VH-VL binders against Translin-1 (tsn1). Designs and how they scored, part 13

Target 1, 220 residues: Translin-1 (tsn1), of Schizosaccharomyces pombe (q9p7v3)
Amino acid sequence: MNKSIFIQLQDQIDKEHSIREKLTAEVDLLDEKLRVLQLLLANCEQNLENQEEILEALEIIKSKTRGLAELASNFPYYKYNGVWDRSIQKVVYLYLLASWTGRLDKSLRPTYSLLSLSEVGQILQVPVFPEESTFHLSIEQYLHAVLSLCSELARQSVNSVISGNYHIPFEALNTIQKVHSSFQVLSLKNDSLRRHFDGLKYDLKRSEDVVYDLRIHKLV

## First folded at step 25 (VH-VL)

Design aa4 (from j6 with light chain N95K)
Fold by OpenDDE, last read:
Structure aa4 (fold): chain C 220 residues (1-220), chain A 122 residues (1-122), chain B 108 residues (1-108)
Amino acid sequence: as target 1 above (220 residues)
Amino acid sequence: QMQLVESGGGVVQPGRSLRLSCAASGFTFDDYYMHWVRQAPGKGLEWVAEIWHDGSEKKYADSVKGRFTITRDNSKNTLNLQMNSLRAEDTAVYYCAREGWDYEAYYYFDYWGQGTMVTVSS
Amino acid sequence: SYVLTQPPSVSVAPGQTARITCGGNNIGEKDVHWYQQKPGQAPVLVVYYDSNRPSWIPERFSGSNSGNTATLTISRGEAGDEADYYCQVWDSSSKHVVFGGGTKLTVL
């Protein structure tokens, strides 16, 4: 076997590694901002004074996501998507949460509804369902994000009761129920996604318990 | 006070069969994915099999595929491993392991049994 | 098949920081979990999802994962930390759980 073949292979390995490093660097920067936004949105019902910070974080994340999209578009999607899948999932999740809680814009009006994948793509100005060779928000990322949202809503529902916001648990339950019903009609092929969906049952139960307690006390 | 207790280990000849069982207690068994992991004497850990919480899916290591069968009885909080056509290389301590359920983390084992020794020798 | 590579042994002095590495192709894109196994005992989860600790594990234990290497860090090493440590991932291609070969940690 010609030694030159191995040299060429090594060159390819090095090239791929370099690409992954570049992508990872961008993703790491994105992740830092995602952590900030996650903290800001953790108790969004209780703190309206942080809205300016939330909007700023959203814009930064949008910008970084778009930058990542541009960079990633130079490479085959399915070869490198493992580098950003979790981070992009989190991006989608946080935008869903911001929208649901009315923190996506200056209106401060909760929607208590889910943005579609297309809507998220439009907001972030990144492609959805494009050619498989370029960067895009995937269905799997979106579905994971929706499930993550449900978990967070269940968590926040408990906190909202403590703060006296008794309508939030009701809205959360409605959303989780709808998500649960919707997922049941999907043919999920991804094992991780299936596991994530299984966790939704717990979130649903948790949310139901909160609402039922409120009903018993005639608060909802 | 979560517990996993394996049983059924012993000494068998090659080609024979053995059935392991794991009794679970202290948690809602039917909510968790369960696994078998084995460890040959003086060697590392080797994943053997996986079964979904409702038993709807099963996966096996290539080394045991076609020979081992993982099952569970949620009504009895029991995990089982039917081992057929046993080989010398199947000699190991077999652990029952619960797959953790936290956040978006999967495929990790948060609780293990004490293990049961299986020896395959002529 | 996906392979995880660990050093066979790591030694540290008491009070020093131990670092156990787990190498794998693009392992930074996977979730890495770590287990401690003392002689004659079952494995115990010490780190999951790269850097999370179970409630029963001391804060001295931490994890990181990037690129091709995951690392378990044990600060202020104690004699009681002597054990075999295993990294573990799930490989989506083969749909197999994969363990590293294990690392024997000695605190002397």
Scores: ipSAE 0.815, ipTM 0.912, lowest interface PAE 0.7, mean pLDDT 94
Fold by ESMFold2, last read:
Structure aa4 (fold): chain C 220 residues (1-220), chain A 122 residues (1-122), chain B 108 residues (1-108)
Amino acid sequence: as target 1 above (220 residues)
Amino acid sequence: QMQLVESGGGVVQPGRSLRLSCAASGFTFDDYYMHWVRQAPGKGLEWVAEIWHDGSEKKYADSVKGRFTITRDNSKNTLNLQMNSLRAEDTAVYYCAREGWDYEAYYYFDYWGQGTMVTVSS
Amino acid sequence: SYVLTQPPSVSVAPGQTARITCGGNNIGEKDVHWYQQKPGQAPVLVVYYDSNRPSWIPERFSGSNSGNTATLTISRGEAGDEADYYCQVWDSSSKHVVFGGGTKLTVL
C-alpha cells in the first residue's frame, strides 16, 4: 500500500470539505438577511414606515453578496455554485421586487418594471458575463428570479384590492403579460427553468381575474 | 378521481419486445411531465424514463437507453413505453408516474399507477 | 452517476420516533422527496422538497436535508407506518431521477 497516494487523496478531500464549509457559512448568513427582507417586502404597500429597515436590509445583502463573490472567485465556479445558486436567485428576485415596488431607494417611487440582468449586476457590483469561470450572476438565476417576481406580483395584486389600492393590479398584470410574452419566444432547454415557466400561466390567470373583478364591480 | 392504469405486461423471452401503455383519467394529462419507474422483485425503485408534457424532450436511464422509447399521445391521454431487446435484468413491475407541481417545486411523483409486471426469462 | 444510500432497515418501538436517512454527496444542495410503499401497493408521496408534506399526510411525518444527509422523521411511530421508504432526487448533472435503495421500517 502506498501511503503518500492516500495521504494526498485525504488532503484533497479535507480541502474540498473546508471550502464548502466556508462558502456555506457565508451563504447561511446571507440567507438570514434574505428572510428579513422578504418579510419586509411582503407587506410593503401597507407599511411605508418600514422603508429604513428595507434599505438597511438591502445594503447588508449587497455587502454579503459581494463578500461571497470575493470568496467564491478563488474557486472553480461550476464545482461550488450549487452552494449559493438558490440564495443568489433570491437576492436577484428581492432586488427586482424592491425596484418594482419603489423600495430600492428613498424616493418610494415604484418603477412597475423589470431591472435587467445587467442593471442588477451593476447595483450589486457583481459580474454578469465574466470572461472566465468565476463568480457571477447567471442568466438562469435571473430568469428564475423574474418568474418568482411574477408569482409575488400576482399575490400582491390580490392583497392590494383588499387594502383598497386598485392601481397595483393593473401594473402587475401588465408586467406579468410582458414576461409571459417574452418567455414564449425563448427556446428553454433547461429542465428546471422550463418547469418554472410552465407555472407562469397560473400567475397570469390569477392576475387577470383580479383585474376582471375590479372592472365588473366598477372599482376602476 | 385521478387514475393511471398500466397495461401490456407479460412473460417474454430475452431479445423480444413489449409495449406498455398507461391510460390517464381525472386530470389534464397534457399539463404533466410523465415518467416510467420500475421495481424488480424484492428490490428497490429504479427510474426508467421521462417525457415532457408536450413530448418535446425525453430522458432515459443508462440501463435502458437505446432499447426503450417513451412516447405519449395527449389526444388519447396515454403514456407508452416501447421496450426492445429485453434482458433478464428488465424483469420488474413497471409504474406509470405523474410528476407533481407546486409553486417552484418539481421532480417529485405525486401520483402512481398500480403497475404492470414484465417478466423476461428463458 | 449520483448515488443515494439508505440503511436497509430501521426498527422502532411503538410511540417512538423513527429516523430514516438518505446519504448523498452534497445532498443538501438538492431537493429530496420521500415515498412510502406498503407490500403489494404502489409508492405514495409522503414528503417533497425536503420538508413539504402533502395535505393528506399526517403532520408526524417530517423531513430535513443538510450537508450529506437527508432525514425522514416519523414521530409517534405506529404499526400502520410499517413499509419501505425511498428517498429520491433529480440530479442536474446527469438530468436523471435517482432513488435510494429503500429502508424497511419495522414497528415492534
Scores: ipSAE 0.710, ipTM 0.876, lowest interface PAE 1.5, mean pLDDT 91
Fold by ESMFold2, fold request of step 26:
Structure aa4 (fold): chain C 220 residues (1-220), chain A 122 residues (1-122), chain B 108 residues (1-108)
Amino acid sequence: as target 1 above (220 residues)
Amino acid sequence: QMQLVESGGGVVQPGRSLRLSCAASGFTFDDYYMHWVRQAPGKGLEWVAEIWHDGSEKKYADSVKGRFTITRDNSKNTLNLQMNSLRAEDTAVYYCAREGWDYEAYYYFDYWGQGTMVTVSS
Amino acid sequence: SYVLTQPPSVSVAPGQTARITCGGNNIGEKDVHWYQQKPGQAPVLVVYYDSNRPSWIPERFSGSNSGNTATLTISRGEAGDEADYYCQVWDSSSKHVVFGGGTKLTVL
């Protein structure tokens, strides 16, 4: 026979907690590697010796992302997606950055270009627009990742002048301008995306100022 | 120097209206999402309302929805709260709060006014 | 709708570490912010986005967030830390800002 309703409710609460613990443990392992890759990519134009480390980190991240996708597909997507949402956004961001900097092996785009959401999904071998509520990369994750890329490109633009790499500022500005123009076509009603996009003007300004200074001082 | 100065508080009867104002200076007001937060005497903080930097979207706590209206005038650097059909439960200090900005960090309040007291009593 | 639960009070001896908790369903999936409010004053931000400090807040203040509990930690507690402390999140389902009920910290 059946347990009482109160015992069944407690059992369900315990089961959901257990599921979240399993997913969180996998996400924590992924996050550890994401921090490593982020550090490696932060000054990658000044350190060509770290390419093998970058490729190793990318492969581990891909493997862990697919492992998470397999585990998460056993459970309702929208009930548990909050566990991995930020971490998967960072996976997308770091793949965009690795591709843009020319450090992603077998990228679908040349250096200084943006991967599309579909291309990131293809490289990671993770669904983008599934028919069912299964694990997938979301449009919101991608759009946030693109905006995060712009902030990093503005930062690297400033640092690249200090190190004498004058190509980076022009390519960064070009990318940030294209992102800014593309987002202006959107009617952003999403609370977090709108806040993130509102900050892009500061990245654009920083990038523009670097290029202006290079031209004024006739360094290019 | 950044300043947020609330005004318009006072003692009113239940069912009446009040309009609160918050004058902002020392920062680019139309870059910031703004909020009202209240605190009843001896009680905790309660979020009341939000307005986006361009005024295009507004959100309200369930306790005030339909009675309160948040607005802003970016040309005058002012945030307003129109409070209609006031109840005794609306008695509180009302704070004007600025939503902070950091790269990829939102929904926190980095600067607060000193508040204006609203008392709803017979 | 979304509820944050704080203990009404916490007491610590001077020089000791205070821990103020903020409980919420799956709060580890949200960004938690903390405010200090001294009597008769407006709140002051002390921690945002779980663990970031404004530059004017001492390193003695730190935050963490996992599972169903966020924690504000104040090491080497001082009499000047006596205040009410509130946790706060933004809840994406309701699109509302939510505060905890507040915790009164006493340093004896």
Scores: ipSAE 0.661, ipTM 0.860, lowest interface PAE 1.8, mean pLDDT 91
Fold by OpenDDE, look of step 25:
Formats: structure tokens, C-alpha cells, sequence
Structure aa4 (fold): chain C 220 residues (1-220), chain A 122 residues (1-122), chain B 108 residues (1-108)
């Protein structure tokens, strides 16, 4: 091997690094907005006055996600998806949560249901085809997001009781039960996803406990 | 109080077998992934093996694959490591470690035993 | 195989901030965990998931992870912080847990 070969290799390394840096910069901006929305949705059943802020945050995140998608589409997906996977998972998660809690639009009507991957893709205006070599919402990202939603629902279930919203725990439990049943029929190949799913058992138990406590105390 | 207690360590000759055990208490054992991690004298930490909460999956480091077997008995809250065809390089303190989980955080060890020493020497 | 690189040793004066680095290819895309090991003792988790701290760990311990370097930061270093520190990741390719070589922190 001559020095020229090594120089070429270094150039490739530098190019890849540059791409990752660009992508990371966009992801960092996205993450900042995600934190804002996450805080806004943390106890959204207790405060409807922040709906305008939520809608604004959702639009910003949509815009940032689309921007990332556009940039990322210039590069091989599976080479660089590690840069944005977690962030995109959070995007999906927060949109699921917003929809579930009725904060996705001006209707303020909770759906207590789960948006599909296709629906999320449509809302965000990003592709959802897993076979694409360009940027897309992946099945894994969606599934992780669903599991994250369940954890959040379990958490908010407790908080809702404290706030006197006794119907939320039942809706949360129903959703978590359905998710749990649905995941059981999936052949999960990703170890991290399987671990995440295993954690759902705890969320389910937690939600069940909340509902049982409500029943015992004749609050429902 | 959560506790992991390793046992079964000792001095053995190369080619021999040894079985380590880890007794878990203070938590729901069957909810957690468990691991073995070892540390040679004066050296760093080396991951050895993992077993899933229900025992459905097992993974091994290349250095021990085919020689070591990780098992668990959830009814007894015990983790085991069967070590066959032991080599001098297997000499180490062996730690039982619980894999923690927190939301999307995985593959970290939140609790460790005090370890049991395995010495392989002729 | 995935490799994590740590400096063999780091020294810090009491009250000063210690920084221990963990290098790995695109480690910023991985979850990094840190362990403290004092002489003759088992490792103790001090940071997990890049920057999360167990409740029993002082707030002086913090973590960050970006690019090719993860960093454990120990502010207001104390004599009791003298120990070996290990970074750790899970490698999805090999499906192995990977530890760094460890860093001996000395508080002088």
C-alpha cells in the first residue's frame, strides 16, 4: 500500500465525518424542540391553556423533521440512520401522545387511540416505506415510539388521578393492554426493541394498579 | 435491599470445569436480564455472557463461546455459569450483574455482586 | 469488534474537575455507561445512557456523549473519587457488551 491509498482513505473518513456532523447539527436542533413539546405534553390533561403552544411546537417539529428528511435523503439511510433514530423515535412518540390526548389539533378531543405508522407519516409528510434507501420512518422507530407512549400513559395515569381525572387511567390501561396484545404477535428481531417491549409489562402492571386502586376507593 | 451474591469460585487445573452461582434477592428476579462480567487480576472488565429474563436468549463473548453456559432458575432466583475446558486466561474475578432498564436505556448494569475468584493454574 | 479507548490514567487536584474520555467510532450514536471501581470492590454504576445518574450517585458525576468521544465529568474531585473508571457500550453488530480499558483516576 502506498501513501496515496491512505490519503484517499482519509478523505473518505473525513467526508463521512462531515456528513455526520451536518446531520447531527440538524438533529440537535430537532432535539431542542422535542424537549419543549415533551414538557408541554407532560401533563396536558390538566392544562388546556397551552394548546396554542403545543400546536406551534408540533408545527416546528414537523418542519424540522422534514428538513432533516430532505438533508438525510442525500445519503444512504442505513449508513447514517444512527444519527437520528432516537430523535425520530421521539418525534413519532410525541405525535402519538398528542393524538392520544387530543392535542394534535384544535379539536381538543382525546382519541385514546393509536395513530398508525402511515398516519404519522402523512401528518409529518415523510415516507414510511422501510425498503427505501432514503430517509423514512422505520417500523422499529414506530414500535419504539408506541412503547414509549405506553410508558408515558402509565405515568400520566397516576398524575390524572391526583388531578381528579379518573377516566384517564381506564383509557390508558385499555391502550396499553391492546398494545401489549398486539406486540405479542409480532416477531421482533431487534434486541433493543425486544427489551423495550419487555418493559411494557411493568407499565401494564402500573396501569392496572392505578385502576384497581380507583375501584377500591369507589372513585369510579 | 437488592443483593447479588456469587459463589463457586476456586482453584482448578486447566481443562477442568467449574460452576458459578449467583443468588439474587431484593428484587423481582425474573423481570431482569442478567450478565456475567469478569476481571482478570490487574486488568479491566470483560463481558462474559448474558441471559434474558425468561432464559429465552443467551449470548456469549467470543472468548468463552462453546465453553461456558449461562443459565438461570427464576424459581430460585439464581444465575449460573457453567465453565468447561477452563484455561489460564479464564483466571478472574467473576461478577454477577443485573441489567438495568429505564425507559429506553438498556445494556447497562445497575447492580453488581462482590464477585467470586476463579483461578486456573497447573 | 468494536473498541473503546480510555486513557490509562487521569490526575486531578482536590476540588478540581476530572474528565475521563472514552473514544469509539461514532460512539455518539451509542448509549454510553460508566462504572466506578475502587480497589478491592465491585464496579458501581455512576452514569448510564450517556448522561443519566442513578439516585445514589452524587450530582458531581455527569456524562456527555457526542461524535467519537464520551466523557465522564467529576466536578469538585474528592479523595474518595480515586478509582478506576470504565466506559461501556453495547455493540449491535456483534451483539456484545464492550468495556473500555479503564482509567485510573488519581486525586493528588
Amino acid sequence: as target 1 above (220 residues)
Amino acid sequence: QMQLVESGGGVVQPGRSLRLSCAASGFTFDDYYMHWVRQAPGKGLEWVAEIWHDGSEKKYADSVKGRFTITRDNSKNTLNLQMNSLRAEDTAVYYCAREGWDYEAYYYFDYWGQGTMVTVSS
Amino acid sequence: SYVLTQPPSVSVAPGQTARITCGGNNIGEKDVHWYQQKPGQAPVLVVYYDSNRPSWIPERFSGSNSGNTATLTISRGEAGDEADYYCQVWDSSSKHVVFGGGTKLTVL
Scores: ipSAE 0.731, ipTM 0.879, lowest interface PAE 0.9, mean pLDDT 94

